# VHH binders against EARP-interacting protein 1 (eipr-1), part 5

Target 1, 362 residues: EARP-interacting protein 1 (eipr-1), of Caenorhabditis elegans (q9u1q0)
Amino acid sequence: MSECLMFGMDCEARCMTSMTADEENICFLVGTNNIKNDKNQVNKLFMDPEASRLMSKTFRHPAGEVRAIAAHPTKSTILATCTADFSSLGGTHSITIWNIEEDKRTLETVSRLPTEQVMSCLEWEPNSMKCAAMTPFRPEIQLLNMENGPEIVQNLKIPLENEEDEMFSATWSPHHDGNMLGVTGGRTAWCIDCRTDNEYLKIRDAHIHRTISMDFNPNLQHVIATCGDDGYVRIWDTRSTSSALTSLHPHAHWVWSVRFHPVHDQLLLTGGSDASVVLSCAQSVSSEQQIEFRDDEEEEEDDDLVEKLQDGQLERIDEHEDSVYACAWSSADPWTFASLSYDGRMIVSNVSRKHKYALMQL

## First folded at step 4 (VHH; framework vhh_etentamig_d1)

Design c4 (from e3 with G53S)
Fold by ESMFold2-Fast, scan of step 4:
Structure c4 (fold): chain B 362 residues (1-362), chain A 122 residues (1-122)
Amino acid sequence: as target 1 above (362 residues)
Amino acid sequence: EVQLLESGGGLVQPGGSLRLSCAASGFTVSSYGMSWVRQAPGKGPEWVSGIRSSGGSTYYADSVKGRFTISRDNSKNTLYLQMNSLRAEDTAVYYCAKGSYEDFLTGYFDYRGQGTLVTVSS
């Protein structure tokens, strides 16, 4: 369906991020989960525009398994990882800021914060430069100052419905100047205001079993998407959470990642345990439909002359052979995305031309 | 209330076989990634094997690959480790461990049982 480029790593991998500081080159960072503690690495995967293939540069990761990875928003030579080293009793865990030495292919420690638990989420807020870190084992999010090294500046507590529920994801809202996080745990999704200690917006029972991830609509402040182990993606208005605005069923198994396109909120990218990546359309609840709805006093031109996208599956990639844990849109090309399966396979794909033209109303 | 109870350890001669069992209570074993971890006398813990909750995907440390087999019986809520061609170096306390997510995670000790001792000696 889409033009796909594939790169296989020698070991298991779970975390991936786009290199947001590089606005010219399609580039992604992948961290590994090798059972041999000293064999873990960060791979920089980038497009060769002449050869139409993925190139890689490998950097040794000296702090064990990479459980989360985040690229610095403005400095292409800086990244941070959450690490797990199980060679000692109970494990040794940390959040580390690294400098990338391209010429030597080494990661050099800038600063490190030891943690009591492994952290499974790490996300840099691009405007405020705050970082959010979360472990699956405690109902709290650590907000970090990254300018003077990783320093905990705030702990946000999450009121779990059941004490045995685990935390799954945390992501920054693009609408609140670094003051709102979306969080999932158990069956629940929360929107947390970082300025207050109390009163969470919450969607209880967003999915039947577990609510695994979420993302914010880039154009509509009160719209979010959630995904779960029921195989569904649900789109919600946070002001009216008694029912979802729409429900999509892109996967036959658990959905690990859901990502709105950063501009075209009709598009959702998902990855699941069914080893598939799905590009879905949510046209009916997008910002384009809301604009048309406000203009309904004038009849539009013949709809036969303007092709509109329909809700549902647009494209499916079935070339992964293991659970797809991570998906990311490119920061350099708005029509390029990447997906990562646990077996270490990365696929870079493009949105088909026909869908791009429909979205651009061409 | 998560409880893991290992059994099946004992004294065995080099080249022998043992089957370890891990009975789980307080959670459903088929819904979580599960691991076997061992700790030899005077050494740190070593991850041995793991199985994903979705089934079909099993993983092994290089030291045991080809000799050990991890499996589960969902109807009995029990995890197993079949150990063949045992060596003196396999002498350790073996622990059953629950992963942090519903999938496989290596090396976690937050949810483990009391362990079962395996001694490989002539």
Scores: ipSAE 0.017, ipTM 0.451, lowest interface PAE 7.2, mean pLDDT 83

Design c5 (from e3 with S57Y)
Fold by ESMFold2-Fast, scan of step 4:
Structure c5 (fold): chain B 362 residues (1-362), chain A 122 residues (1-122)
Amino acid sequence: as target 1 above (362 residues)
Amino acid sequence: EVQLLESGGGLVQPGGSLRLSCAASGFTVSSYGMSWVRQAPGKGPEWVSGIRGSGGYTYYADSVKGRFTISRDNSKNTLYLQMNSLRAEDTAVYYCAKGSYEDFLTGYFDYRGQGTLVTVSS
């Protein structure tokens, strides 16, 4: 019986990120999507170490809806948002860097880049300090220098199969020194090398209707996961894309988010429109971590005591009541994760003890 | 090319009803989140109602809950807003707006129609 901590926000919300700069405190940032311009917020959700409870600090977001949110990799007082300001019917769109003012519970503008289209993805590369930004409506990714405020330094064009296809996600590879992006749009997933004008790898028809998100295996350079509106998660070797290495079916409806555990690539976290969060195991395609027990059990045959993880569902969280759009692993505790549903419900959960035991090096 | 054309506005007495229509072209309304947004004279825009592409779930502003109903007709590629028990405060230009992806994304109004005027007065 895992204990889940729940926090209900007053507003609809779609984007969430872990505060990666804070390695000591379990902390997440959530942006809201309320059309009432003055009701939009960034909420900082964090664990109270004195009580097993989730605490919140609310900051007014003065630039309307938060369409994407990214935490500064090294400064816990800085964040960036993709904004849609609904104070006019035409809307104004921007990528804005904010300073968090804890005392006043407000966000103060550091710098702002107006954009022609609403941007729905914003991903901060931790080592090169550049961001990737993407709109669903154009087959391109804008690379931005964030050091002197948001400034476009490169546009990467994506060759769509169909002109009507929309773009869904962009994610940095942890393996390519900040030079590779994973991108999804239409039914396709791409791995794009930012250093070359023409190099890309693509997986066509990764999902039947839409390929919504993807993530890179943290340990295996050529392995990625994709998720789609067919309810499936597929794991691929990018060197042999004619068929998936494995297919998992964790959700009865669209899968919006897929995230490998940052260390234990056996574990995948997903959220879907079926209002569930699923922790899945992909043991058969993982980096072949050995499962070991403590030395104080040396007199017993460890293989007889080890409960091997099987591919498929490990845990299902059914406490959400709306589509789960965002999932994130904690940067401060490797066994803690968060999920966000559109109704503004956030749930912070922990991996069960028996699964931790099976994955631990002793 | 995405096009949205609203119709059905007009003058109505308090307590009356109107049904607004939004004819869409260039995309399928059942595949996207759709919204109704209004702007009253001298005021900023206000979101009224939304419907998701996934499951057809509906959402309403507190000011209109229980009085307004959003719906779609997939065969006609048309979005509707049924407005009942109308009040003077409902007087506004009503706009149909297309969301992105398959679900409702509030606040993205670059792909909206020209609007239809609703006047609630005796």
Scores: ipSAE 0.006, ipTM 0.381, lowest interface PAE 10.1, mean pLDDT 82

Design c6 (from e3 with S57R)
Fold by ESMFold2-Fast, scan of step 4:
Structure c6 (fold): chain B 362 residues (1-362), chain A 122 residues (1-122)
Amino acid sequence: as target 1 above (362 residues)
Amino acid sequence: EVQLLESGGGLVQPGGSLRLSCAASGFTVSSYGMSWVRQAPGKGPEWVSGIRGSGGRTYYADSVKGRFTISRDNSKNTLYLQMNSLRAEDTAVYYCAKGSYEDFLTGYFDYRGQGTLVTVSS
């Protein structure tokens, strides 16, 4: 109970991100989906170390509902949102770069790009400073220049297996210096080279119905995780895609988010429509070794102590009351993560001490 | 595979009411955002109303607020639009549009049904 801090917003919310530019303070940004268009907000939620509670600063979001949110990787005062504005007949959509005016509690427009359809994904590439944007309704990813933008510099076409399939996620590979995207749509996961969009690998039928999200292993360039509406999480070797390296079943319903721990690739964080957050272990396919070495080779063998963690569920958080759409690891504390359910409930949790000790070989 | 079939349109007098239906097959309507979009003769498409997936929150264009009600029946896998106090300006072909899992379409409409014609005239 003491490991979980809860913050309830008076509004529905779907998108959340860690403020990666702030490496000292545990801080997350959440965008709202308020039916009253002029009441939409970006909330900055941060830890108060003295009170052991979540604090918030609310910023008015003048462009309507926040459908995707991305924090600038090096500037803690800049963020971007994908928006749906219902203040006018028929609604309008845009990608907007904002300055956070903390003293005024306002977001000031830096620049805006109108879009034909709502964008559901927006992710800043930290090394190349490119941003990837995606709508579920077109089989393409838009690459944006954010420095003098947002400005579309490239459209990557996705070769859907079925023209009726929808797009679900796009995320940057941490291993290719802004040149590779992971994309999910229909039942398929792709790794797409941005320099040549026909140089791709694909995992067909990664999930039975839909492959909803994916993430790259932070340490192993050839390993990815996918999650789907079948409730499964699968870890794949991109060099051998005929079968998954391992399959985990953490959720009883659709899995919306899967995130490797940014350092300890044994750990995966997931959120689902069963209103749960699950911390899972993929020890058997991780890059780290939990092996104790002995001086005496002629001593008795103890294979039971070779691995300290087993594949499967480590922790389950059942404090959400609605679909958990977003999960994120803190950039300031390696053991802290956050989850967001659609009812506006945010939960900040910590990896339990027993699992930390096992990972650190303590 | 995915199919949408609109029905319930027709000729109605100003001040009258109509209930439009959209029968869905190949997907579960309660799991998706859905929209009603109309196109008047000689004009572009106009978004009329939307409903989010399982959450059921509804949204309306200002021109129809208080007059139109979007709803769904999950057991029949059908979306509805109840139209009251109809005006000549409501004359259009009405389309049912499938959104994403939790969101509806408000811009470019990549997927629509065949449409049903509503004519408000004396």
Scores: ipSAE 0.116, ipTM 0.532, lowest interface PAE 5.4, mean pLDDT 83

Design c7 (from e3 with S57E)
Fold by ESMFold2-Fast, scan of step 4:
Structure c7 (fold): chain B 362 residues (1-362), chain A 122 residues (1-122)
Amino acid sequence: as target 1 above (362 residues)
Amino acid sequence: EVQLLESGGGLVQPGGSLRLSCAASGFTVSSYGMSWVRQAPGKGPEWVSGIRGSGGETYYADSVKGRFTISRDNSKNTLYLQMNSLRAEDTAVYYCAKGSYEDFLTGYFDYRGQGTLVTVSS
């Protein structure tokens, strides 16, 4: 049995992040894409600590549409957005660091960097305090110093197969001391070494038409997941990329987001254009499977005490009514996740008790 | 190279109709969110209509709901705006705008051409 809480915003929204600096309270930030330029907001959605309910605080976003949002990794009062201001025909674009003024319900500008293109991805590296920023329209990732910025310190070039291919995602590897980025564009997924500006790894045709997003296994440094417009999620060993380790088909349409659970790498969270959120199990390629290979004698004794999960769908959430563009795991509770559909509907859900016990071997 | 070419504008009487076309090259129109944006003489730009790449759902500004229809022809790789019951306030240069694969209905503009002028007067 899973728990599900719903919050509806009055306008379209595409970007969401967990408040990573808050490890005590379940909290998410959502940015809006309101066609009325001056009506855009950042919404802080959080669980009431005294009641099992979802609360909201709305902050006016004075720089137009919110195209990407990132929470400061250690300061819960600071966030950054990639913004598009449509008060002019071509738009004006920027990356802005904001201070959250809770009492005034306002965002105060700390620093702003104008950009030539709208940026659709912004991800904060937790240890070095640099961000990776990406536009869908140029085959490059901009690395930004956020401490005395935003300031561009490096441009990483992505060698696209076709010049018309768009860039879709960029995310930090948790295994390489802030020196490795996972990037998707066209049909390809890359792992890029930031120290050399060169590709470390390239998986061509990871998906039939487009490779939309990717994520790193938090426990296994050579394992990544990709998702695409073919409805599939594929898990890869970066040491042998001629075929995927496993393929899952959670969605009937385009998959926009794939996220490993931050601890239990058996679990993958996905959102798709079929308006569903799917919690999938990749037990056979998880770190638990690798540990079991090592400790055969414990398997013989303990297998009867726990129900093991099988690869495939564990849960499906069908409460969204539009494409699900963003999914995130809570930083405060390991069993809570959130999903956002374009119509402005956010759903906060919990992994069911049965699956939690199987994963914890209780 | 991605290109958008708008056509179909002209002079019409109030209550008349026009169909605008946007011929796309270098990408597949059905895979992307597309929008029509207009700029009236002496005014700022106004988003008019959008169509999603996924599902093909259509959206309209309140000023044009019930009068304008956005559509695609996949075989011709072309976006259309059917404008009915035209009013003097619809006078503007109309631009076709490509959204990104990820961003389809937000008024972001990429690969816009010179636009096509629509004049509604008696």
Scores: ipSAE 0.012, ipTM 0.443, lowest interface PAE 8.3, mean pLDDT 83

Design d1 (from e3 with S100R T106R)
Fold by ESMFold2-Fast, scan of step 4:
Structure d1 (fold): chain B 362 residues (1-362), chain A 122 residues (1-122)
Amino acid sequence: as target 1 above (362 residues)
Amino acid sequence: EVQLLESGGGLVQPGGSLRLSCAASGFTVSSYGMSWVRQAPGKGPEWVSGIRGSGGSTYYADSVKGRFTISRDNSKNTLYLQMNSLRAEDTAVYYCAKGRYEDFLRGYFDYRGQGTLVTVSS
């Protein structure tokens, strides 16, 4: 990418989220997995609009390691974490809702739910009504009431193909009024209607090994993307799942995260174990048809700045030195995204000017 | 069926050395991170060391850093712990453990072996 800002933590980190409640300031939250239990923290990374500089505020996380993090979608002072406290080996685990005390640089406990297993996924439903939580060790998704909680209000059982398979991800559809979850486990991806206990859509063998993550197309209700251990990203029509609409191969190793751009569904952001972040184009299966430039003389005059989009890799960031576990688009700036590698390196990047112009048809 | 079988424990004098081995079977060993965990008499378990599936990255508890070395031979499906400069406080049952994802570094394990006793005394 043409513009990258880096922030390094002194310890491992796996979970990151955008502060969606703040639509004016570019802001991300990162939780640490520090092996020294009492040194774990939540870092708030934000852009200084005057200096175009990345700044940080550190908050002590008093419940040990941060295994998952979710920012409240409308309240910028509230976050939730899935925690593992290793003050004793084997740990104690919980889902905790925190108030962010900016001036004191502290996280204050609002409420806590102890859990029997470590939870690796926590995602707030966009309408702020509930969270979905998941452990890799059980084929179920727990739906939590977060207003008076955390309180388990529903357990969704996932029918695994093999009982030894692991659960990898759960994410909310931006469609269906908060009643649909995308779930991955083993080699399978599911779309689960939360109102219907016995019915689900599934894509068996979406990837040759593990199907690690998925995301919903923000504009097309029937389109999803999956990623996996085979290095591929596959885009599917949920109405016809016998074959993928298209397959992209952005990584040479396991793909941990796949995220559609929240508006421009031709753009996909991925992170992998090859320590790279890739921005890919899926123009042919997107909701937006790009108008082709027909004047070849005008194209030749400014071909470096204005380019017609084609399916495949647009950009690659090779600034990470470890597996890239998390990627997120900014809610405040549509062209800004962040990536997090396990060694604690966070990179904030912008979509290249050339690609922005092509998407805006400038 | 996942199986982990530890060996190499015994009685050793302070300052001595021991090498522990763990024979693993029933899963693709090279695809998983593995750890050594110990439990001293009357104490809870303590994570000691971890190694990624590739063998490229190793991790150690502060109490053993510089004295213990974890390694693996994926062609033999075997995990090792070389223990040097042993102290009386290292007396414990040592367990070989397999975890999911990065949990092998945190004391979350989906499988543990039966353990091998290490006694450090004069």
Scores: ipSAE 0.012, ipTM 0.357, lowest interface PAE 8.1, mean pLDDT 83

Design s1 (from e3 with G50Y)
Fold by ESMFold2-Fast, scan of step 4:
Structure s1 (fold): chain B 362 residues (1-362), chain A 122 residues (1-122)
Amino acid sequence: as target 1 above (362 residues)
Amino acid sequence: EVQLLESGGGLVQPGGSLRLSCAASGFTVSSYGMSWVRQAPGKGPEWVSYIRGSGGSTYYADSVKGRFTISRDNSKNTLYLQMNSLRAEDTAVYYCAKGSYEDFLTGYFDYRGQGTLVTVSS
């Protein structure tokens, strides 16, 4: 059973990210989608250092609805948002870098780039120099210089299988020094090499109708996970894409988010339109020898004497009452994760004690 | 500030046709992608069709492709859904919404109107 702490916002919210720069405090940022343009917010949700309690700080978001949110990887006072601002007739769209002013409870504009389309994805490259931004309406990823930006430095064209396909996600590989992106659109997942203007890999028909999101295995350079509207999560070897390494079916409806644990690649976190969050195990395709203190690491222990996880569902959280659009692992506590449903409910949960011990051989 | 008003629903026989309208105020329809979504009794919402804000490209759910046509009249700031060869399974409340298929999936229910009921019955 997971321990769950809940926080409710007064309005709809769809984007959430972990504050990766803060390695001491469990902290998440959530952006709102309030129809009243001037009421949109970024909320900082964090754990009380002296108590097991979820607290919040609200910051006014002066650029309208928050369509995507990205925390700076190393600077806890910097974030970027993709926005739709309806304060003017016809609306305006932008990518803005903000300074978080904690004492004033304000977001101060550092720089802004107007965009022709609403951008639905924004992710900071792990080395902190660039972001990848994507709109669902065009088969291209914009690479932005964020040090003196935001400034478009490159457009990567995605070769859609069908013109009518929409783009759904873009994420950085934690391998390849910031030179590889994972992208989903239509039924397809791509790995794109940013250096060569080259499609590194394409997995067609990864899911029945839509391949909605993907994530890279943190330990295995050639392993990815995809999720889709068929309720499945599939794990692939990018060197042999004719069939998945394994398929898991954690949700009855559309799966919006799939996230490998950042260290324990046997763990996958998913959220779906069935209003559930599922923690799944993919033990059979994990890199056990790369995880410190695992039973496969130079120990004399017989594996029959050590607890081992099996492929499949470990835990299910049914505390949400709307589609779960976003999930994230904490950067401060390896066993803590968060989920966000569209009704504005955020839940912070922990991996259960028995599963932690199985992974740590305790 | 943003308002959407759907109309044109009603009772129709299987094989019949209906034309739905969505009048927008507080924003310009031609500047945004627009969708039609529907919700059948006791079911979750289902995305039906989308028209791009620029270029005019159109997209359809497999269940309605070839039968439904999405269009807009920018001079009237109005979105339309022409529904042909209607089936009993098309019975639903139909909503227009600002945004694409992805936006529907990630919930632009706040920008949809009150909806218009379509009943396909013998």
Scores: ipSAE 0.000, ipTM 0.221, lowest interface PAE 14.2, mean pLDDT 81

Design s3 (from e3 with Y59W)
Fold by ESMFold2-Fast, scan of step 4:
Structure s3 (fold): chain B 362 residues (1-362), chain A 122 residues (1-122)
Amino acid sequence: as target 1 above (362 residues)
Amino acid sequence: EVQLLESGGGLVQPGGSLRLSCAASGFTVSSYGMSWVRQAPGKGPEWVSGIRGSGGSTWYADSVKGRFTISRDNSKNTLYLQMNSLRAEDTAVYYCAKGSYEDFLTGYFDYRGQGTLVTVSS
């Protein structure tokens, strides 16, 4: 049923991001995890504006495996990676800012920060232009100045419940001017205030095994989603965390990624170790307020004339053959998303016309 | 500084046995799951086996199950892979990998060693 375009790489890949600086063209960046250190690359996948075709450009990544990738929010020629370079015994690790050299098909080093541990998370804050970087092995988020860096300007300490727990994700809140981070580690999700170095919120035991990732509702500043090893996605009100607002079970195995749609917060995109991508609906906890602002509404409601979305699975994509580690919504087209499985398969998909119609009430 | 040093590879005849070792330093070995990953010439990496930090759980790829045994000695900070009934298709560079206790099931690793070559030939 789904309309999908597929791109296959010759090696393993785990990290992918939308190129948010390009608001005109559907474009994604993917980094590779090739054990042959000198064969790693960054692939730029984009839609041809003159045709409905997926195109690719390959850029040599000269610093080994790409463990995390972040696109500059306003400059489409700049990206940053967290790297593991196994050309030497034990490996060397860094956070590097690159210029994309289109003519040479290579990445040119702008600046590099060596790190003591491999970093598995790197996210650029769109408004403040700082990055958050994280390693699984220390309960700490490094805030980086990327303008004259990478340069560590702040270390945020995460109060782990168990010293043996690992860190899994860090992401910026879109609602706090670059002053709030969502973090997951062990079984816990945190919201951390960057100004005070204090936890604003802690959700203990958000999942029964690992709380792997989280995302902020783009419209409601008090709503977050978490995903975990139990196959669940849970949506929380940060003002009342004793129980989730709703729980969805989109996957039969570990959920690696959860992403709200950037506008329609009814929609959640997830990828799991069951090799599936699921588009889910959380209608009951969405921001839907269009009717509240229609002061010309009649006493009688016309709800019977419009199909309403129900909570649960809308669509499942089973075209991947390995764990789906990364999912991203397009910044150029609101109905397009991409998913990446570890075997190097990337799939670009569209929200089906039926669901678009229901969301727009057309 | 995390360091992993593999040893024990070499040339062996089909049906033979080898024991690989990985000496680990720079971290508390008992707190982390560890894996063996191999890469045959011209092929991508294949996860072979994993063991939880406590040693309480072990996992194996179908291609090696019943023939290979993963173990650890946390007092010596050493990981082992006992390889029995070796076949020509087991020829590969074998890497010791450090990762979270369950991420080795999906090939997610934070460190790999330099590797040790195993050649199965008559």
Scores: ipSAE 0.006, ipTM 0.325, lowest interface PAE 10.5, mean pLDDT 82

Design s4 (from e3 with Y59R)
Fold by ESMFold2-Fast, scan of step 4:
Structure s4 (fold): chain B 362 residues (1-362), chain A 122 residues (1-122)
Amino acid sequence: as target 1 above (362 residues)
Amino acid sequence: EVQLLESGGGLVQPGGSLRLSCAASGFTVSSYGMSWVRQAPGKGPEWVSGIRGSGGSTRYADSVKGRFTISRDNSKNTLYLQMNSLRAEDTAVYYCAKGSYEDFLTGYFDYRGQGTLVTVSS
């Protein structure tokens, strides 16, 4: 039986996130990009523990297209979206905090902030106090108070080398108590200290044409991954940025998403415009400590001897039929992940048992 | 400097066909989502069609599905709209619009050109 479960929406979708506040159930939120503003939805996709099937609950999103989505880190009934209402030229845009009403299948407005630009990124700070919001069209990150917001409390200026370059991603570092953002725009990746007006670190020309996304290693605070429109993923030591620690080529086309596994930093999940999802191994640059097994050859020659992982591709999922824009690891099960393609197809997959055994050294 | 120049409009009879062109300069159309938007006399703007930068996937408004085809020629840095089975209600000024990197945006138009007039009448 295939370990992939599929859910199709009747319209395009670009943004997806895991519900990190739900530690018991595998659960993801997906927002839609329906041209008809009144038909846009937030879909809650979750695993039925009794039937091993993917279930959905659909919530109407009354504020137009969902361009970014963020689940509250500790409150499973709260989410925020960045919206685009295209009933007028130039659009009417907002960042809205919603309360999820499960029984009514409705999203209730808690608070809304109108914005002049469409926002393409929204991510909750690890301490759940603030969100970072970003538009592709201005070189700035807005930090928002979410406790009684959304309310802009800070604007971080990004020093783009070319004014015409677009912004692509913003994500929080898990290592700096909510004080560091990773940002990509043009060909560059930045690590920015939110407490100062200075950029902390800059990696120029990380990819040939554009650096589209990045992620922080969950175990090594000096290690980041970037992905680009050249099809590559590069892993960097922020203490020595003249060359990448390693380069992987998982996709034949643009890579839209790169995500370290939240615990096993050997694993990277990527999605690309080649309609594939790739699980890659970066063993050589991971935090894993090798244990010496002297005299183990005689005892490990049993039929069930596990294989060690090598750098490169572990698995490729070709079940999508359009660009894969979003990937996310489950917070409830460490071996489950989800991917979203623009045609509205979501796929929930598991890491193969062979790779789990190699990582766990079982 | 980013520029968009629309052409190919004119007077056509109902049931006829026209091909619109949008010549782009200052950026590469294959790297961006692109859209066609129209505005009929006395009405607000209406998004017509979009094409994404990477895979070339296309979308159409319900009013034009099956009749219009969006395409591009990357070597000429030009976007096209092939319009077939034209109706009187297709009469409008047609604009070419640049979206974000790879994705088109139905309500956000960057570097929109001056437009080209299409008149459908007997």
Scores: ipSAE 0.292, ipTM 0.646, lowest interface PAE 4.0, mean pLDDT 84

